# VHH binders against Putative NADH dehydrogenase/NAD(P)H nitroreductase, part 1

Scores and structures below are computed, not measured.

Target 1, 191 residues: Putative NADH dehydrogenase/NAD(P)H nitroreductase, of Methanothermobacter thermautotrophicus (o26223)
Amino acid sequence: MKLLWTSQHIKVTVHIDGKVSKMDVLEAIKTRRSIRKYQDREVPEELIDKILDAAMCGPSAVDERPWHFIVVRNREMLEKIPEVHPYGAMVKDAPVAIIVCCDSSLEKIPGFWVQDCSIASQNILLAAHSLGLGAVWTGVYPLEDRVEGIRRLFSIPEHVIPFSVIPLGYPAENPGTRDLFDPDRIHLEKW
Positions, changes and structure headers below are counted from each chain's first letter, unless a header gives other numbers; antibody chains aren't numbered by Kabat.
ipSAE, averaged over its two directions, is called F for ESMFold2-Fast, E for ESMFold2 and O for OpenDDE. V2 adds 0.75 times the mean of E and O to 0.25 times the DockQ between the complexes of E and O.
Where letters were taken out, [cut] stands.
The coordinates of atoms that the task and the answers printed are left out; those that the model quotes come from them. Centres of patches stay.

## First folded at step 1 (VHH)

Design a1
Fold by ESMFold2-Fast, scan of step 3:
Structure a1 (fold): chain B 191 residues (1-191), chain A 126 residues (1-126)
Amino acid sequence: as target 1 above (191 residues)
Amino acid sequence: QVQLQESGGGLVQPGGSLRLSCAASGFTFSDYAMSWVRQAPGEGREWVSSISGSGGSTYYADSVKGRFTIARDNVKNTLYLLMDSLKSDDTAVYYCAKDLGYSEWDYGSGTYFDYWGQGTQVTVSS
């Protein structure tokens, strides 16, 4: 069998300074990787602003947009994250991290804040990649010990739920590629 | 029938070296990150090191950085841990684990394992 839609070969080019010279949306989606090693380089505030703008542009259930973001650049605070997130060791080596939160007071429809915050998190990863940065989504929700640990560490109020911690920086690793297209997961007209 | 089989453990003097191996079968080895986890007598499990499916990324616990090297051979479906400058605190049973985290595809970012080996004993003593 042959489908109308099939896998595509995507080419991405990056300047020596680490900036993407050209990348469309499809290229960004197909070439993004989780990056856990970062160069000892500052990430400019204007790039963080662009990433957060992109994060807030995702679809949201009934347009509730429950997202709030904490930007962490303080080295002492970044060094404390692994103490409450056992698998967030790479965060202490990142120049900056973004904590994605849900403000439950903004929720209009029960339970969809998880999807909304997932969308915001993925937009952060894609936006970072498109700007020549690397990032990784470290899970907080639904692990109650991590939720409460992050809440205490960053003085997050009771009505706000920390969802993910995303360290980011200029990448110091270059993970390989592989084809992920699997036509056996595509069913025409019926299961 | 996923199987992970460790070898290479033993008794070694402080300051010595050992090389652990883990033979993997029953899954596409190169698609998964692999980890080493140890458990010392009377203690809980401690994550030691992880390597991405391609081998392009390696991660280490602070206690072993600069002393241990994780490597893999995707042709032979084998994971390695090269241990140098061994200390008495390194005495533990070392487990090979198929990792759900530390992959370039992974968003979970953890030492979550779906399969474990039987373990191999490392004793650092005079």
Scores: ipSAE 0.018, ipTM 0.383, lowest interface PAE 5.2, mean pLDDT 84

Design c7
Fold by ESMFold2-Fast, scan of step 3:
Structure c7 (fold): chain B 191 residues (1-191), chain A 125 residues (1-125)
Amino acid sequence: as target 1 above (191 residues)
Amino acid sequence: QVQLQESGGGLVQAGGSLRLSCTTSGRTFSNYAFSWFRQAPGEEREFVGAISYSGGSTDYADSVKGRFTISRDNAKNTFYLQMNSLKTEDTAVYYCAAEPSGWSYDLTTAQYDYWGQGTQVTVSS
């Protein structure tokens, strides 16, 4: 029922498809891909705890850290997400999803919560990848119908704004990697 | 502000080719990412392919990869879907869509504010 960090009490051996996963930061950034097909396999609570720890380590404007997270493992709830999010069909097949939310009462500077929640969302994707999992960012804000649909489905209070839905699991696909470096977008000293 | 209109649909035999065009009216064509979606009767809309605002990135559904190519012509405010080696399973209404500001995140789930009315593609055996 609760995401708990248990490393303080017991040695936990983490296996990612039968092996310990390691990659450097640049490799993780360059090789992360959106994953929409998942194995029918549970994600351990310890891995979700690590992912959420990483999500909260992002920089935040004026250190407001307005993010809150809903972890959804309930199969019936996951199956209802595509009803309010047309491009979230893959969520019903994922073993777990994280909903990234902004508590607007924690906002110190107007509008920067979008950047804060974007940073948290990207950290979830990178952390999941580094742990041998796959994930995809599905957009909620600023689409009013999706925001209100997700709010209603998960009983989210009016002062909290659902930002993204990120299904994750052990990947059942391997799309390969992309080389996106474009030197024409780099301007030295001025435009 | 931006209107999208598909053309180039029609009837074609399996193994044939069609090129769909999506013409846009508006001044911000170069700032948009563009995508094609399709919908068969009684089924949900599915992603087909996308092209970034710069043209430097494209993405395709696994079912069409290697057979379909998306491209854009900024001078003509038009983008295209070249469909080769058509199969009966490709029969659907094809919709073009536009995402403002172009480069946010995965184009398969990008926010699309503008949609065309759709063009029917029928592939017969």
Scores: ipSAE 0.000, ipTM 0.112, lowest interface PAE 18.9, mean pLDDT 81

## First folded at step 18 (VHH)

Design j1 (from z1 with E106N)
Fold by OpenDDE, fold request of step 23:
Structure j1 (fold): chain B 191 residues (1-191), chain A 122 residues (1-122)
Amino acid sequence: as target 1 above (191 residues)
Amino acid sequence: EVQLVESGGGVVQPGGSLRLSCAASGFTFSDYELFWYRQAAGIERELIASIYRGGSTYYVDSVKGRFTISRDNSENTMYLQMNSLRAEDTGLYYCAALPSETYNLNPKYDYWGQGTLVTVSS
């Protein structure tokens, strides 16, 4: 049985068994929106696995792949995240969240881990959207209070840096589309 | 130009009520995340309530059950109904609006008003 989730601008077909209609990468990029309201519905483990697989497929500096992922489904832990990350209020209502972290011991060259974890985080957002889920990147790094708050809450070791918290769920809001193309930002051959 | 104008502050007795308003202009109000902050004397500004475009709300523990945040997109106005006011609720109240597609939500990047003063005293 197919579940159809339709909005004014986004149509996603999802099967009850977790099978989702395919969307191409450009569609995923162009139609993705930050989603901060979720249905009272569990996200199948299979979808989380696919999202995490996508998260690890991006490039990294000299292929250092410094990222780690904490998958959080425990309700008590989800409800505690807003206490240390007030702008992560929606996490308490999400069925699951992924915390993207950097293991600094895996860096081969200094300073590129932010790009690496950003790529991983963005891939999570795109993958989630392509699978009919809503997600939002709630920034942790480089805000020290949030970094330390998440570290403490999840007992993350000192050499591992929390980077982002990404709640996920079936979307319960329908944001409009954005047109952000700006030809004035395009320069040919030289500035 | 983005503008937020707070109003509705004043002097009230403990146990009293106030309704704050935040009038917004210069942006697509319905597509923004909205927040109320307050700043008491000698204390850093704190987030007290939020209402997202999808209608989800957040409250800090100290105001739960007493304050209600709401928005009227047709009027480009956010409200904060404050009941059972306490002395510790005294402060400058600020409204903020945040772009929904930002990943680094923090007060430095928010659009702010000038604030409205709430004084709870006997």
Scores: ipSAE 0.704, ipTM 0.872, lowest interface PAE 0.6, mean pLDDT 91
Fold by ESMFold2, look of step 18:
Structure j1 (fold): chain B 191 residues (1-191), chain A 122 residues (1-122)
Amino acid sequence: as target 1 above (191 residues)
Amino acid sequence: EVQLVESGGGVVQPGGSLRLSCAASGFTFSDYELFWYRQAAGIERELIASIYRGGSTYYVDSVKGRFTISRDNSENTMYLQMNSLRAEDTGLYYCAALPSETYNLNPKYDYWGQGTLVTVSS
């Protein structure tokens, strides 16, 4: 695993090929889309390392950081996911998937782990996009059949809760940007 | 209001073919994931085929190779070509559309329509 380095006095990141990512954070947030079609192209381990580093940078309730990640590249395992996740069929066509999990033994304040793992999941999507990859968050929790199915397939212990399955790869589609700003959702001073 | 209307059902012999259509009003398909469901008498609806925004298609094993899902975004219509029909294909067929930007592909509608009835009998 090659660590993404940063200076405590200079906020710089370096990719393993010597190139620095320059995508503006607001651009990344506004242009990221759910991508469900991928090129037949491997994703380098170094990009997965950068994505998971970003996933762990999010805040968590009382800094509990309850997240764990399972990286799945094995073709046989990817092809089994749709057996327990019928709306996740595209996962079998992805070169890699990340399963975001909560280790409940790390939970300090009950119930906030959902927010914690949601933050990590969204950071995975943004980091993947900034690196030229496409991804989609496919929900597992709170759907009990999906939770138990994924737990069984990946030998996840009972105190660990699979939260999301995120297939990713170089995109083979470009849905474009949406204009979602709705001023009626903004309330000044009060409702 | 979003509305989906299925059509093209009918009575057909085993081994026969039918083509179902799903027309949308109140929205356009272009940024949606599209699905066909089947409901046999006395049981719950089951997902049988999917076609995603990028064109990828997925089928349950019981229909793979016999059914073909397709979409025509310019006509705001989705299709299900059903070939080599069997008696167990009998049921009500429903279409669904979900916005592509979701972390949970689990259909939400104002309502399910009436569906279109397919009867396969000798």
Scores: ipSAE 0.609, ipTM 0.822, lowest interface PAE 1.5, mean pLDDT 88
Fold by ESMFold2, look of step 20:
Structure j1 (fold): chain B 191 residues (1-191), chain A 122 residues (1-122)
Amino acid sequence: as target 1 above (191 residues)
Amino acid sequence: EVQLVESGGGVVQPGGSLRLSCAASGFTFSDYELFWYRQAAGIERELIASIYRGGSTYYVDSVKGRFTISRDNSENTMYLQMNSLRAEDTGLYYCAALPSETYNLNPKYDYWGQGTLVTVSS
């Protein structure tokens, strides 16, 4: 695995399947899109490992790192997710999904776990995109019917809270980039 | 400004067919996930079909094989072809649209039409 730095900008270089993959961090952030259509193609375990490594690199409240991840590849389980998460129907068509969870026994400061798991979830999306995969964050928390359904389906213990379900795979759509910069959202010195 | 208008509802006999349309104004469907909902008297509105930006479609069991959802982004219109209609299909049909860049595909938090009435009676 090689890391390469240049004098012109900072890039993260990832060695994937014998190929060098480069994407500027700002480019990754600006071009990542929610992808809900996937190729019928396996995602190598090594890419999932890299994605989860990136997920765990985010900051957390007082370094509590409350996150846990369930990697789902079993076809039967993926096909059951829409039964408890109807707006996650695309998950049944994904080769793999990651469930981001909070282990409440790891909380050091109550209530900050939502930010912590959101950071991990966004890092999963960015890492997947940088590796040539498409992904989408499907919200589970705070919708209690979704939380309980996912907890039941995956035998998640009572003290663990499923936060998001993130299907991913090689993309079968290309929605393009959006320009969303809005100067009216920027306030100098005060509201 | 932003509007969804359903049309094509009416009275049909059991076993008949009907095609609903949903036209958007004030925005374009190109980067949206689209949905049809149905509401029978005294019952909560239920999701019955979805069509995503990439063309993938999903149906609830009660309509699968009988209903077909489709979209024409160039005409800013979505359709629901309803075949083999049954009395239980009677209700007010709503279309909904959500921007594709969302982590919550719950149309209760975005754009809705006014509904079009479908009555299946003999």
Scores: ipSAE 0.608, ipTM 0.828, lowest interface PAE 1.6, mean pLDDT 88
Fold by OpenDDE, look of step 20:
Structure j1 (fold): chain B 191 residues (1-191), chain A 122 residues (1-122)
Amino acid sequence: as target 1 above (191 residues)
Amino acid sequence: EVQLVESGGGVVQPGGSLRLSCAASGFTFSDYELFWYRQAAGIERELIASIYRGGSTYYVDSVKGRFTISRDNSENTMYLQMNSLRAEDTGLYYCAALPSETYNLNPKYDYWGQGTLVTVSS
C-alpha cells in the first residue's frame, strides 16, 4: 500500500484583514507543525498575552500550577540562547521566545511538574498556531547542560527549573501536514 | 531503513579544503533536521554544524567562518564545505538526522552514519 503523501498545502489563509480566523481545536492540533523559520516581523503583545493565557489554562497535578513564563524580546538575549542551547539556533532569529519554568516551591506533589509544564508548553504551541504564528518546543529539561545554561543566562533562582524554550514568530516556512494516525496503537478493552 | 552515508574525508594539509557529503535514504529528507558532528581521538563527539528544514544554520565557534553546511533536498544530500582546515579539525565526521517534529534534539537519538575520517596534517 503506497502511502500517497498527499502534500495537502494547508493554505494558512492569513486573512490580512486583522480578523484572526478562528481555528477550531482539532484543526489546530492536526495542522500544527514545528516552525523554526520566522518572518522579520514583530509579534504583538496582545498575541503573546493570549498565548500565555492559554498556557495557564491547562490542568496540573492537584491544581498546583507551578509554571512561570519568561517572555524574551531582547535581541541580545535571544542571540545568546544558542550559546547555551545549540539546538535552539532558531531562537536567535525569532522576534520573541517564551521560557517555561517550574517553581518547585509551588509543587504540591513531587514530580508532576514535568507533566504540568509539558501541558503548558503544548498549549503555547497550539495557541500560537491558532493565532497564525509558528513556534517550536526546544527541549531544555531534563538535559542538565541546557538547564544550567538557561538558568545562568536568565539568572533563574535554584528553586526554579527552566523546562522549555519556545521561540515564536510569524512563520516563514510551510512544512505541510502529517497523518500520524495509527490504528495499531489502539486497543479495545484490553491489550 | 534509514541510511546515512558520509563521504569526502581524507588527508589534507593545514590550510586546505575538503567537502564532505552525506547521502540520505529511507526517510523524508526534507522533513529532517541535519547535523554534522565530529569526534577527535580521546574526545567526546561534538556538534559542529546544523541545518534545519527552514534553512537556519548553527556553527560551533571553532568552525565559524571556515565551514559551511548546506542541504539539497532534491538529492537527499547534506554537505559540509570545510575551508582553512587546521590540525585540530582532525577527526571522524558524522552525519546525523532527526525528524523536525521533535521537542528534543539529542545526539543519542539521532540517526547516524558510519562517519568519514578527516586528517589534517602537515
Scores: ipSAE 0.691, ipTM 0.867, lowest interface PAE 0.6, mean pLDDT 91
Fold by ESMFold2, fold request of step 23:
Structure j1 (fold): chain B 191 residues (1-191), chain A 122 residues (1-122)
Amino acid sequence: as target 1 above (191 residues)
Amino acid sequence: EVQLVESGGGVVQPGGSLRLSCAASGFTFSDYELFWYRQAAGIERELIASIYRGGSTYYVDSVKGRFTISRDNSENTMYLQMNSLRAEDTGLYYCAALPSETYNLNPKYDYWGQGTLVTVSS
């Protein structure tokens, strides 16, 4: 919902709720881009709750749901992430980041947690986009230096594996849509 | 053919300045994150500066305040202005480009130039 009132009245109301998420799911998938520049604007806790609810809606191997999420808003902690993740420099400029983790004690079938956490991570990106936010998945696993650095920085237990760091905020860039459809990647009936 | 070409290296006294350029051909910078690396003799390349698609810049502590990275997408060129040069800045300087739509900014296996040599010598 755009600006509802432009008259001489003193109230200008913009509703930021479920109505701002009227984006077609195919449109969301096709238009989502990695956003690494954010406005100096807070992201309300309610939106983070909606994003994490969406993250937990993903399927997982035998419904094991091995994921945990660390929500980071503390400026000093955000600024320390690049010290252990040098290619995550934009995280220090984000109003908030979500760390997606696997709790290995929740695995029911070993070896599928990477797929499980990838699904949750992608759902975070799509949900953020549908709510008017920009986000980017910065890889942690399987890069061992990044895994141990993030684990140490956030006091993550040894049986919990940090998988991704996802900074997000209202976007301050607009990179446009890409045309990536490649029919040669489609095989009918056989390779 | 996709390529990156660094230029502008040379010999300079401590405290001096140089301006490095990185020109791209075969692709455009518009949807790429751009990086400068430095390689001193006998060690691995180190990332020293980044400039992202949206204009955000990042520097390692050893060059912060002395080096300035910039990009000109219309000329398909990135620059590194190097001021207050020190002996430890001596090395081969590389530019690199990585597509913006990646979950892993690590240009180890992406586009690299051949490097331009900077020598800071009394």
Scores: ipSAE 0.619, ipTM 0.828, lowest interface PAE 1.6, mean pLDDT 87
Fold by OpenDDE, fold request of step 23:
Structure j1 (fold): chain B 191 residues (1-191), chain A 122 residues (1-122)
Amino acid sequence: as target 1 above (191 residues)
Amino acid sequence: EVQLVESGGGVVQPGGSLRLSCAASGFTFSDYELFWYRQAAGIERELIASIYRGGSTYYVDSVKGRFTISRDNSENTMYLQMNSLRAEDTGLYYCAALPSETYNLNPKYDYWGQGTLVTVSS
């Protein structure tokens, strides 16, 4: 009996009424998409706080929590980001961006900070989506030109490494959902 | 197999116009971010324009106001309208496409065509 997984189009009914419908975590994971187009609408500080709270809730190597976050709302700065990060063009159109950084001085063991900042970045994306926002992870690390560009632009100390730039806003596109489940990638007990 | 085929290049005088096309096949065009690059002789490849699936666009400063990128998802084709061409616009123009669901848009990870040559000469 082939269970025909009918791709039920989960209509994320963004209820416009101020009640942030709590999205189930599995729903958030499955329905999240990279969003690069945003409405001309400000993101409330409360939502950013929730997103940042979520960003700090992930695990890290030996709980080192090396992450820092730069919240950027200044239009001039947002517009300058694409100059050093051309593939972050959408940042100029976003009402806000979060720059995820690693403070290397907080590392307890070398090299795991990439996982730590990745977890933080993904949590930002999921939290944003669950709150009715769109976001995209624009990669900075490990591309040297982008890392140094962002470093200079935001006067980031040498021991702090820019990792990702994540523009956020109310989504102005709907790319749909993906069904990416692949049972061939699952191995039981051994390869 | 992902395929991108550029066309529309040629020789044009300064101040002239060209329209480049990039025909795509082998993938869901609407799910990809699209890019135009160019490479002048002895110079590294340069991103000049991009158009995202949502319609947002990017232009490098040197082409702003002169070049227009567009896409037709129904035809699986991307375009670059180039007006007021200059000698410095001479180069091989490449079309690139990359899946939108990524955190590392970069030329090294793009699908590339063979390019079309644009020569601006008096």
Scores: ipSAE 0.718, ipTM 0.878, lowest interface PAE 0.6, mean pLDDT 91

Design j1 (from z1 with E106N)
Fold by ESMFold2, fold request of step 23:
Structure j1 (fold): chain B 191 residues (1-191), chain A 122 residues (1-122)
Amino acid sequence: as target 1 above (191 residues)
Amino acid sequence: EVQLVESGGGVVQPGGSLRLSCAASGFTFSDYELFWYRQAAGIERELIASIYRGGSTYYVDSVKGRFTISRDNSENTMYLQMNSLRAEDTGLYYCAALPSETYNLNPKYDYWGQGTLVTVSS
């Protein structure tokens, strides 16, 4: 194990297996996959902190930053998520999940919070991947049954909207990369 | 064209067994999450079993221990082995497939087969 002490003192990097992220950003974007199978291995709190720091680096409409995050490690709670999120069965097998929420009291202009929380959610996926973790975005909003189920399960108040549930852990699968570039989707100067 | 074709349904006695097949074509089968649903008369389709790209399987309580989902990526086929069948298992069985890179595993947008009928009766 190697301890790395930072000048900020409240952010400490711990190298439990001796590895640090070595992936450049374009590689991370191109190689990230949805991972639904995880090792029986804890994710250190320090990695979750780095992931959430990255989540909050995204732009938001008029810098409103409406996002809140619930970090779920409790086994009983993780096992209950599939009861209200029928296609989130893999969450019960994850060591940790992050729920991305919008606090509507932080909206400065209405109607952009979905974009704001989407940006935060994608940053979580990329940051997790760059740290050697696998993750998947499981949609909650705008599916009313999922929104109300997650809100009820985690005692989320009415003005806070659960947007996504993102289970993550060290991956136990390797689906490989995809080549999805399609030049027909690119339009020069006009449609 | 994406196609899913269910087969293997029929009439069986309570306690009997059936093996359903779902033959797939027109997509990269190994990169899909796969599902079995059933629909009893007067009820909406119910997800009963899932098998993910990585091999993980999930079942609803009513079929755990009796049904086994599996996939054969070399044959582009998913199976449902149904044992110890009960009258309440009667219904139309559908397979569904959804690309692994989705943030919305919503049944409305799944690729669906036409279904195969299972009738459990004396």
Scores: ipSAE 0.620, ipTM 0.834, lowest interface PAE 1.7, mean pLDDT 88
Fold by OpenDDE, look of step 18:
Structure j1 (fold): chain B 191 residues (1-191), chain A 122 residues (1-122)
Amino acid sequence: as target 1 above (191 residues)
Amino acid sequence: EVQLVESGGGVVQPGGSLRLSCAASGFTFSDYELFWYRQAAGIERELIASIYRGGSTYYVDSVKGRFTISRDNSENTMYLQMNSLRAEDTGLYYCAALPSETYNLNPKYDYWGQGTLVTVSS
């Protein structure tokens, strides 16, 4: 049996006046978009701290919490990231980026760290959006060239695996919202 | 159906210029990341330039200062202006597009055109 849902269009308001935008969790989830254009404006450390706090609040396998975060503000380093991560071109234009990493020595069960770091990364995106920032998940793992590139660039130890690079900034674009609900993907009780 | 059609390739002398075009249809062009790749003989396909929805660009080192990627969302067309062409620029040039709302950009998942041939020869 298919569920009939009515979709409400949520307007995303981009605040440019420096005020911290807050939204409820459902609004954040539904209205979040990948943002790859940023204002020439610094992101306050307070917002980064809130984002990182959110990043660490997600579940992990047996609560292993294997994640580490590199906060990058150095202009030279931001500009070098696209050299090893070509699909992260927008990083050079961002005021800050967060690199999400896994410390493999913290794993209690092998292999679940991908889910753990994914949850952390998604929380970063949602938190950023809820705070009036734009962000994008640029995938690093599992592509070896990107993993090793980021590793070398930031002198990341061998037991630590760079997972994602997430540039952040005040949005300079508004891509709008999408309705992606698909009742055909919902199965009741059985396939 | 998603379609990308490259054009503008040809034979040019070293130091010459070409402008490639990629006409897109079948998808919301403005909400896609766009890429130029090239395939030279005996060499793996390589990313040479990209332009994202927000306007950020990437260039591989070998084409920096010589090539310019641009997009016209009103015309659903991406361009590659190639100046100061070299023999090593010879190859089949491909246009690719990938949805913007992704955490992974990878050539394997791009929509590809048929390519346009660029030959730089004296």
Scores: ipSAE 0.730, ipTM 0.881, lowest interface PAE 0.6, mean pLDDT 91

